# VH-VL binders against Thioredoxin-like protein AAED1, chloroplastic: the designs that were tried, part 15

Target 1, 196 residues: Thioredoxin-like protein AAED1, chloroplastic, of Arabidopsis thaliana (Mouse-ear cress) (q9zuu2)
Amino acid sequence: AITGASSGAGIGKGTADSLDTVKVLDLRGNEIPISDLWKDRKAVVAFARHFGCVLCRKRAAYLAEKKDVMDASGVALVLIGPGSIDQANTFVEQTKFKGEVYADPNHASYEALEFVSGVSVTFTPKAAMKILESYMEGYRQDWKLSFMKDTVERGGWQQGGILVAGPGKDNISYIRKDKEAGDDPPVEEILKACCA

## First folded at step 6 (VH-VL)

Design n10 (framework fv_navenibart)
Fold by ESMFold2-Fast, scan of step 6:
Structure n10 (fold): chain C 196 residues (1-196), chain A 124 residues (1-124), chain B 107 residues (1-107)
Amino acid sequence: as target 1 above (196 residues)
Amino acid sequence: QVQLVQSGAEVKKPGSSVKVSCKASGYTFTDYYMNWVRQAPGQGLEWIGQINPYSGDTNYNAKFQGRVTITVDKSTTTAYMELSSLRSEDTAVYFCARSTYLFDYPGSEAFDIWGQGTTVTVSS
Amino acid sequence: DIQMTQSPSSLSASVGDRVTITCKASQSISSYVAWYQQKPGKAPKFLIYAASSLQSGVPDRFSGSGSGTDFTLTISSLQPEDFATYFCQQYYSTPYTFGQGTKLEIK
């Protein structure tokens, strides 16, 4: 599985081409071409494993802590999850996330970006430690739900990533594919990509 | 608009069974757990169990295990709770209520939308 | 099972009063507490989740606090429509359990 981050001018031209046909859903169910999210602005786009992921919620929280820095640089904070519109609305209602949220129920963006998937990358010793750590901080993951047929069939083993793109539909300046659940990049790396 | 609409009041004899329905509309039925909760006259709320409408998997309160069966019909977006071997202490208002099944905190198991309730009276 | 105990079982108050209702869990449940309002003849209405997070559409005079075993629901300036029974619920583990309820009555 390809893991880590890439940055620099011209990176993501092939990825931008792959995303041309991808649409995501806003919280009201309207279809939005994904590249419109960074057409006229720079955006930090965090891709969640799913909207209920405790580690993804923790990542959303630490990115939101830097929203003032992003706003000062003219950068939008966006979160995309591979779930339904209802799950996206539940995520916003429960977390009060201050960035923009979109749903990708068919995983089209995840497929185009070639994000990692599989049970072996979801349940690692490092992921287990991160989940326990998050639980102690007031976050929770229901382990029984992790093995439910509906979660597995809806892509519960899907990993996410982080993208920095725009302004301009073809301008993808940073891409990071998560290696395993809880594989968080240093926030400083993201800030350098969007806001240095 | 999200709604849960339950079947009408029932009067049953001790030893019989009752089956209450809960019809969901305005959301994706398979994206939320459906819970059943009862409330005896003048008393508090008691959780009976839940079902995952997508898989049909159930989780029952041990107090009702063996007497309760929760099912769904995905084509009509309806959940059912059947309680057998009825006793006088089963007299209550029975509510359906949805909750999320997301791997998250906070709120995934909180009951955000409730049915109007179905009164079940067990009388000899 | 986790036992949820509310205090008081009932209280009388006047419009404009600050009202507090407490809920105690028999074991630590972190912040996995929801609060519901129930009016006579109606289903419970969802107010608060995660001990302190206000549900969309609920007036900001309602607030929740607490963690571990001790939780509080506060109404900062009581309105006529707030006279109802209030229930806490733990969703830390199944079976999910509720407090016995606190009936808020007109003084």
Scores: ipSAE 0.000, ipTM 0.459, lowest interface PAE 11.7, mean pLDDT 78

Design n11 (framework fv_navenibart)
Fold by ESMFold2-Fast, scan of step 6:
Structure n11 (fold): chain C 196 residues (1-196), chain A 125 residues (1-125), chain B 107 residues (1-107)
Amino acid sequence: as target 1 above (196 residues)
Amino acid sequence: QVQLVQSGAEVKKPGSSVKVSCKASGYTFTDYYMNWVRQAPGQGLEWIGQINPYSGDTNYNAKFQGRVTITVDKSTTTAYMELSSLRSEDTAVYFCARDLSTYYWFGESSPFDYWGQGTTVTVSS
Amino acid sequence: DIQMTQSPSSLSASVGDRVTITCKASQSISSYVAWYQQKPGKAPKFLIYAASSLQSGVPDRFSGSGSGTDFTLTISSLQPEDFATYFCQQYYSTPYTFGQGTKLEIK
């Protein structure tokens, strides 16, 4: 797709299979199969670059603005980050994010979904402008989380994406892989995938 | 106008503890890391540690780990540095110093833009 | 720990002189260097961050340069109020460390 997104029949087959062995951690450290997030419900799952990322926090915020629409449609809002449980808890404390938050410190979900990684796709001129715009709008990056050894080793240069899946473990109806930091889809595209 | 005002001079005996205060005003106290730095007579500046006043998270120089404690009181916008098991070589002027950048913008990696006036601590028998 | 070494330890100069102070890091620290001025009995005063960025309110006769391991502070035309001790600081990683200081004295 034009914005790096895919939707429609056939998406779920290979993607569901690659996620079948993937587990994520809840805020208490319990290991859960990622497909349990959409086993009995539809879910919008946003994948962050890391929990300190200003652009990821802005994305979490604009998705949270539409949580009432998602709730009315029976859709869960989920955020997954490639950091530790402690970083996930810090994110929740700092942002008061209204959706569910999970940690994937080993990047298993990011590898299974083949999300982009690298310094050159993280620090682009477009990403720099998006960061400045986000700052002007009141969003802030936690630079300590961004440049902690743990974050750099386990997701600092990782890009994210958005998934719409469920109900049913193998029902994946939308996938978008971010091309660079700040590569956000229109919220209307996500709402059409989950809620129309 | 940003101000950091420290407590007065202290004379302590070896083996005792000292607690120095730093009262902040003129900015949002919880937005900036607070650092502690000392300067012994005839020596340079030595970083002791830092605290995020929002979270209470601390980071100490290994040389002081186990005998330094940095805390904050958000209600009085005051940071504290307590140093225990005092030795003669702890005789120094102790400064509090604010990070240039907010913790949510640059984290702890920051130089210090505002400094307290210093508190002289003398350790003698 | 990253060691910061300043040279010279002391320097005598006259009003109007161009003064340069050097600071060397024991490993590469990119541009994560700050400079401070300290007068006797006073707290350090912040001058420069990111090796070359001048703090608001600091006279433009002060400038910094360098990257990696070698950094300099320059005062283009020394004024009477500039006689003080100058310190460099790395803030690339904790523990933060300072140079030993350069004392600038009247010739």
Scores: ipSAE 0.000, ipTM 0.451, lowest interface PAE 13.8, mean pLDDT 78

Design n12 (framework fv_navenibart)
Fold by ESMFold2-Fast, scan of step 6:
Structure n12 (fold): chain C 196 residues (1-196), chain A 123 residues (1-123), chain B 107 residues (1-107)
Amino acid sequence: as target 1 above (196 residues)
Amino acid sequence: QVQLVQSGAEVKKPGSSVKVSCKASGYTFTDYYMNWVRQAPGQGLEWIGQINPYSGDTNYNAKFQGRVTITVDKSTTTAYMELSSLRSEDTAVYFCARDSTLYWFGESPFDYWGQGTTVTVSS
Amino acid sequence: DIQMTQSPSSLSASVGDRVTITCKASQSISSYVAWYQQKPGKAPKFLIYAASSLQSGVPDRFSGSGSGTDFTLTISSLQPEDFATYFCQQYYSTPYTFGQGTKLEIK
């Protein structure tokens, strides 16, 4: 068993119930029940801290590198951010992300999944080193997008996570909550949960 | 070290467009937002908009939305502001101005300014 | 939009005087205020950021203070080269807005 991650039958109880009333917005502003993302297919759902996050862009990049493997297994790649539709569209334009992108401006999914929030977990020395590493690799965060008033009010200090769910609205097979900014799981752990 | 050099004065007719340039040197052009600010004769400063030269992302003051376009040419490290449907009220000195902080540090005042470009819209 | 109101619109003073210029925001903007000096025919010169932080190269007779809605620029001992127009700016949120300016004139 992997510390900091959960998999197995126990995940679905309570968590699936908490998500029943949660809706996310597609890039055109349509409301979609979050469980529809994995109702008829398996999905890897990555939750960003915010759409301007340099570490979230790096995560989106390494997950996108495995999209062909996910596609071969019938698995959708989904990214959800706690920001606005405009911020989601900016993210897609800037990153050329190959998966599906949704906005959750009210953080309903983050609350339902009980993701961590706080300044201290965002700005740890380890997180600072991860940000520096990402910057050296060519990833740079637009802080105006990240620290716009609406982003701060809607969870600028929010941490993300990764979910593997479906097929079936109540079928949640993997959940991992980020402990701090840049707390990335090995991609092989995600591939085992979705595709092996 | 850091310099912002703007194009020369323009005299335009009402209804026409003007495109002002701002050539940057002495720093990494793509690391800082570039802003455009105008000043009508004897008046205060009015922010027009900004561009992130790295991404091309723009943000315009609603007052100018629909008739202003800000662009960059990374190869020549030059920012441009084009204003269309000119009116006599657009007669002003137009400045480019650089954010004082790197674009990933958030909201910022302006540390370096171009010398200004006088645009006169005559009837 | 956030409105920035400067007071006074003009001020007459003598060399050696302590002068104070105020700037009021229409809503709380924390410390996201900058001050600029502008001489006739020139671009504005950056003086102060974050309400109270002096830009490198600016003489220490200039100081800023304030938070929330009320901000002040002070020149402790006015010099001949300080006669200019001064502008405050909020950079809390876009659209960025400036005060109307305070013209500092020789008494």
Scores: ipSAE 0.000, ipTM 0.459, lowest interface PAE 13.8, mean pLDDT 79

Design n13 (framework fv_navenibart)
Fold by ESMFold2-Fast, scan of step 6:
Structure n13 (fold): chain C 196 residues (1-196), chain A 124 residues (1-124), chain B 107 residues (1-107)
Amino acid sequence: as target 1 above (196 residues)
Amino acid sequence: QVQLVQSGAEVKKPGSSVKVSCKASGYTFTDYYMNWVRQAPGQGLEWIGQINPYSGDTNYNAKFQGRVTITVDKSTTTAYMELSSLRSEDTAVYFCARGTSLFDWPGSEAFDIWGQGTTVTVSS
Amino acid sequence: DIQMTQSPSSLSASVGDRVTITCKASQSISSYVAWYQQKPGKAPKFLIYAASSLQSGVPDRFSGSGSGTDFTLTISSLQPEDFATYFCQQYYSTPYTFGQGTKLEIK
């Protein structure tokens, strides 16, 4: 399909259709149709590799720095991880993340969006450098969480992405698929997609 | 020093079950995956499954799904593999082996420490 | 499942010889290959991980190379204690799979 950044109203109809059977779990374990996250509002939806990922935690932090800009524009900030509800709750407890957090333990949203997977895209020299830099900045990886069943069972090498969608279930205006671990777009690109 | 010490040889009847133990010492038991591998006489190595000792989560090779159960006892730092409905083709040496670290970079290690093996013979 | 195929199945060599054993994966596994040595009646001994990284305590006459689908184990100058069966293993994804083994015998 497509990798990198893509934007434009109407061109995501096929992607929206692939998501209509996908449900995510809130922090209490309730099943929520994923499209309900942007049915009545615009949302920036960040997809983590897993909830213990140091690079994903850094991404969550820089997006959270812009939450007041998003709030002013009526835009929700959402993080989805491919782990369990318990892992999502641990992430919230450890990071104090100000956005909404949802779990997708069966990876259905990742499969529907065709996000990249594989050990070779997880452990690149570029990813290694970014991990080291993140550690120097005070971010930490939860290694125990990183090696739980949901992250390792199928190789544990799922990549994430960023979606800007809504208002309206079929309105997907921006898709960014990560090419490798730590492949973060400039935050200004996200702000242009959601808030300008 | 890091060691995995397994239980002694077993002779079993077809249709019975066997439970092999693997006692770990010299490292933090909950920091590494524990794997089970078997080797039939004169044959190659076959992976049975693994357990995360921290979470208790298991992953089994489909060939053994429904017949194998892997467990741990954290208080004694011991892993167990139980295989049920034994057949003559289950005659093999069964090994436990320490896998990828839960606290280190994934993929930096394969099976670095092995138990001495437990011979299981299934015969009438 | 990822299939690991070794060649040759057996090899005869003399002390001092350079020996190469090959391992082929049915799909790309990056560098997630380990090599083991097994002597009769013993557990496998860990030699190499990540295709080319030598385990501490293993003699430097052993080396590994390769990425993707094709991997090799080389012994630069055979010693008497090196006569054994050698196995490759992928740890890229479960189920973890091994090559069928290469038996290294005295010529």
Scores: ipSAE 0.000, ipTM 0.437, lowest interface PAE 15.0, mean pLDDT 78

Design n14 (framework fv_navenibart)
Fold by ESMFold2-Fast, scan of step 6:
Structure n14 (fold): chain C 196 residues (1-196), chain A 125 residues (1-125), chain B 107 residues (1-107)
Amino acid sequence: as target 1 above (196 residues)
Amino acid sequence: QVQLVQSGAEVKKPGSSVKVSCKASGYTFTDYYMNWVRQAPGQGLEWIGQINPYSGDTNYNAKFQGRVTITVDKSTTTAYMELSSLRSEDTAVYFCARDTPSEYLWELYGAFDIWGQGTTVTVSS
Amino acid sequence: DIQMTQSPSSLSASVGDRVTITCKASQSISSYVAWYQQKPGKAPKFLIYAASSLQSGVPDRFSGSGSGTDFTLTISSLQPEDFATYFCQQYYSTPYTFGQGTKLEIK
């Protein structure tokens, strides 16, 4: 699938319909229909590659810095990761993320949204530069462990994205599918989609 | 409560094999790597190897390659370590210990947060 | 294989003392060091990961520091239950390796 940012035009009912049967887990292990996250409110939903991803942690931090702007507009900030609820709880404990966190261990939301996956899209020269910048900013990743077989087997090559949806379960107003690791949109673009 | 419970003490003759079990409870068995570590009397800790319970993939310390086999039974949430061609130098306490899977936070990969109580293996000679 | 060397091999101290144990790696291992406490007849207990991160439930008198090749475990005010053997472990690469241990004894 073609990756990039989409807002309004090109976001059809088919995307919302694909998500209709998808459930995510809250931090207590309760199943929540994913569309309930934006049924009665607008939400910015960030999808992580995995809960240990240094670039995903940096993205969560950047979005959390704008939570006051989102709150003023009645917009919820949500992060979904493709791991277990135990991994999600560890992510919250270590990052102190101020938004809502949900786990999608079966990757059903990633499949429904057709997010990109693969080794070659995870490791590009551009991604390498972003990781180096993140290390200089105090964020860390273990490169040896990132290439381990189990990371590949459990969806470690999965890319994420960002969604702005609601109010209303069928109302998806913005979608960006990450092209490579660290392919973050400008925060201003997200704020325009949710809050301006 | 998260717990690893190991099988009881074994006394074996040189040249035989021993199989130690480690039963996990209180967590999702397939979310964490299982490691085996031994400690000879009055000595330090020595890593034997690990298994990914989800895939069954193993990684062994070269020192034990060819003599050790680590397996899991997902239905009983139990890990096993079998060591063959036993020598008197294999007399030790054998521990299982859970590891963090590689897709978890990188700072926790390879650190062992929960340990079994240990199984004493004595090789009589 | 990466070799981990602890110093001292044994240490005598009194309750209330500040105790420092050092661990040296044969090559740079970034911050991939864990520390464990072991009491006689028992399994090791997890204390610290990533050189300086305290495991949940471990008293805050324990702290770790270091990066690269030199690492330190500190107990700021020794308590009676702290007399034990302490091990460092590198998890930068397999095979995972441990220091030889430091036995902390009552003076």
Scores: ipSAE 0.000, ipTM 0.456, lowest interface PAE 14.2, mean pLDDT 78

Design n15 (framework fv_navenibart)
Fold by ESMFold2-Fast, scan of step 6:
Structure n15 (fold): chain C 196 residues (1-196), chain A 123 residues (1-123), chain B 107 residues (1-107)
Amino acid sequence: as target 1 above (196 residues)
Amino acid sequence: QVQLVQSGAEVKKPGSSVKVSCKASGYTFTDYYMNWVRQAPGQGLEWIGQINPYSGDTNYNAKFQGRVTITVDKSTTTAYMELSSLRSEDTAVYFCARGFSDWPYLSEYFDYWGQGTTVTVSS
Amino acid sequence: DIQMTQSPSSLSASVGDRVTITCKASQSISSYVAWYQQKPGKAPKFLIYAASSLQSGVPDRFSGSGSGTDFTLTISSLQPEDFATYFCQQYYSTPYTFGQGTKLEIK
């Protein structure tokens, strides 16, 4: 498939094992085992390229529009970025994002999930068209944040993905790895995996 | 503790150039943009331009494009602003200021400022 | 370029007064406004970012509000050290632009 999505009972065991040593940071800097995010509940976990990503903001916005549906199904909405706690707090303040936000400055979750990384996948012609479309819809790219040293070191060239997991730390029911910047799945596909 | 320390006052003739320095300490120099802002006597603040110290990439206000050059020396954690073809209207206090880019826009506010360098352009 | 216009250009007030300064952008800039305080002969001091977020160490009598095109800075109970010139700045897009300043003087 063009999107690289996977779902079903046949996935999750190897992925869950690779996440055993992974911790993310909450907005106060506390270390949280990533599997705690879906241990006692189902969660939709969106992985951002970086906190300054205009396409990641667009993804956060369309997922947040479905938060009421997720809440009705007992599903948590989570966003993880490869940046610092300070960048995560700035993201929450600027976007007013209604879900939970965590930072993964060392990219441990991105490495464990084998998300795509590289300059060429960020700057493809298709990604350029999606960025232009987002700009025309009122979303702006923070080019300066994208090229800041800490952003580059903490995932500026890293692609994200979407995970649906839980309840239960070993229960991973959906995984999609982004192929390029702005490679968003249809929201209906995510809702089918988590909810209706 | 974050500090930005600028070079001393300059008196220049019209048509000459001036180069002002800004030495940064107390933080990772390459993690924040450096901006230059000026203030003419009794007037408001005017943004000149900025540099990403990590990449060396610059962005200048169109008003100064072609006569301003902003550079950095990473080994001494120092930023420089050179303004050429000086006019009497360039008489001002010149400030360096550290920027932080907010997501998701092409944007930064200035959380720390140098003490300012007075540049006087007179015949 | 985005124009920032402050009102009033100057005002006189007494210690203990509630003071409001307004800042208007020529186009919508979301919440990308910062406020600075400048005393004579000194560099500007950063007070507020994102229209309403107070910098650590700034007294809680300072507050900011607004979104889109209209923004305000409020000092709830003016103190002697607050007499200064105040500037708003948009950081939505380059070139970054400032309001003309509001000079706050002793009545």
Scores: ipSAE 0.000, ipTM 0.462, lowest interface PAE 12.7, mean pLDDT 77

Design u23 (framework fv_utomilumab)
Fold by ESMFold2-Fast, scan of step 6:
Structure u23 (fold): chain C 196 residues (1-196), chain A 125 residues (1-125), chain B 108 residues (1-108)
Amino acid sequence: as target 1 above (196 residues)
Amino acid sequence: EVQLVQSGAEVKKPGESLRISCKGSGYSFTSYWISWVRQMPGKGLEWMGKIDPSDSYTNYSPSFQGQVTISADKSISTAYLQWSSLKASDTAMYYCARDLSTYYWFGESSPFDYWGQGTLVTVSS
Amino acid sequence: SYELTQPPSVSVSPGQTASITCSGDNIGSKSAHWYQQKPGQSPVLVIYYDSDRPSGIPERFSGSNSGNTATLTISGTQAMDEADYYCQVWDSSSDHYVFGGGTKLTVL
């Protein structure tokens, strides 16, 4: 099922329960329970399709530009990708992303959040236009990384989303599940969810 | 045709504020970054900073951070360079240029394929 | 503080080959771009990504980039090529464009 953005008290009860057993890896390979990312703080958590995704890299840049606003509100900016630690480190090196980055190589968080997957939702006409626009803007996809076995096996067709959660393990106040590649909410919608 | 048109020459006194403009036409303005370059009389080119007009994200040279403000209004395809208080040392030709920047892609360099005609700013008492 | 060094001037006779160098630590791992500026005019991109030519730039312009030196080469130099030439790279470590100091090409 494809879901849009949702917000309000209690919307994350089932989702929080589903995330209880999920762990992500930091850039050094340490296992972190995903709910620890928002246990003691509020966090904006962006889920990438994969670490080589041009549209995901553009989204990361948009969110990073608002990091000062998030910091002023006590909000952490987090990016999770469904790839390996090596791919996550390559992403950080290539993009210089200012937020925290974690790897989810088994895509357990994507499964728990019921994010959309499939070739047809990745290569829609709308997504194709956004990819072309991003290339014209100078954003580049890491084609080698995009077609590596690890990337394909670990969610190459997986769509992402955005979550605002915390403080508190069960406090999920905003969920947006991407319907197709490049289905980005306005950054102002995210700022309202985290920082208003 | 792709064109960047800059505002006309300015003559100002030290301490005055100023905003100069760079209007893009013939292309999707939000699909390219705009870089600003200074050239002091008889000197070379210095990169000042750049802006992505799609979200107004800016990146400044360390030498110019805090000295100028770069902004953009995508509704009229225009980028701006602004000083709150001009100094005599700001006397220079200022160029805007279309930047094919790969943004935060590490190790990649992007050329400036189209340049504005320049805005001469003279600051004297 | 990454820096690019260019010779301040190069002189050639019409029809001869001009060679303009741009030196920087490990510049061959970066992409070099070259701009031509004539007096009273805006810079014009003449070579990008080390060796590619924009549409409208004569084939006599070529470029290379390896090790610590990028080179702009102008074969069969003409009087109209007389200008200042600037090299440029992006320094990823500082998120900063760096220009060389410029080379004045004189065609006598």
Scores: ipSAE 0.000, ipTM 0.441, lowest interface PAE 15.4, mean pLDDT 77

Design u24 (framework fv_utomilumab)
Fold by ESMFold2-Fast, scan of step 6:
Structure u24 (fold): chain C 196 residues (1-196), chain A 123 residues (1-123), chain B 108 residues (1-108)
Amino acid sequence: as target 1 above (196 residues)
Amino acid sequence: EVQLVQSGAEVKKPGESLRISCKGSGYSFTSYWISWVRQMPGKGLEWMGKIDPSDSYTNYSPSFQGQVTISADKSISTAYLQWSSLKASDTAMYYCARDSTLYWFGTSPFDYWGQGTLVTVSS
Amino acid sequence: SYELTQPPSVSVSPGQTASITCSGDNIGSKSAHWYQQKPGQSPVLVIYYDSDRPSGIPERFSGSNSGNTATLTISGTQAMDEADYYCQVWDSSSDHYVFGGGTKLTVL
């Protein structure tokens, strides 16, 4: 458990209990108990960051590259974002992400999983768009990346993570909590957890 | 350094077909959308549509839907704008521009532009 | 369909402040970008997301966007700033970009 990932004894019991009351929204606005996403199947569930990772094509793309492997193993690929249904629909339409997408506008799943977050900062939608755009451009332009790093260090930034769960509501076999912006896990680690 | 290099000027007759190109370099071509913009002589900028080169998904302005076809060949980092049958009213400068990778929280600016391709359609 | 209106022309003397407006219904809820185009050249991004400035653009360029009007402001205007200026937004309701008609800035 070197890279902030957890597997083995004790996983699932406390985490599954924390998720028992959590609901996410499908793209049509229906409330789905989050554990239903892995009740009858195994799922790889990626959680996007509050500001950044939904615009980070790299993570979505490398997971999508392995969808054939996941499908062959009976594993669903799921993305949950901490935004509205409208934002989730825009993400699907613009990225053509091949997995399932759900919205968690109240961040209940992030709180239950105890994903890393900083001190709360109130951002306007335009300010958030500017920051996200700068972050994507800063990934290529060092000076803007430095600004984004400083903002993350100082402010309320919700981090994401990845879990592998199911089949079975209480069966969580892998969890990784992102430590900071750009903390992408090796895809081989995820494939070992879901599809070995 | 990001560059978008467009094909050379074209002189065509009404009814002819044409395909112009926009080649990206200095960045991951499949990581950004390419937008096409028209500027008629002495007029302003008009957005025509965009393409995601990673899967060739296109989004067109209603004014250009069915008038043109936008495509891309990611193996050579090139986007295309094509007419099946040119009209005199298609006479314009055509620009390609680099657009954002994703639109989850809204729009991105066009940070890099090609040099433009002048298309003249006359009888 | 959503439209952006710009004055066709604005004239200022060297050293004066130029103000170029871009009017659209509730444009303050959208993010405005501004492009400079000199004759025979491609457009160049000068302001993005209402008020941010790309690397290499002089500090005398600034922007704002509220209510029904976005504004590009050029302080201490120089002869080299003579150009056509275009505003642009993304209209999420129709899923397309919209450009303003352009403003010719003359510095005389």
Scores: ipSAE 0.006, ipTM 0.460, lowest interface PAE 11.9, mean pLDDT 77

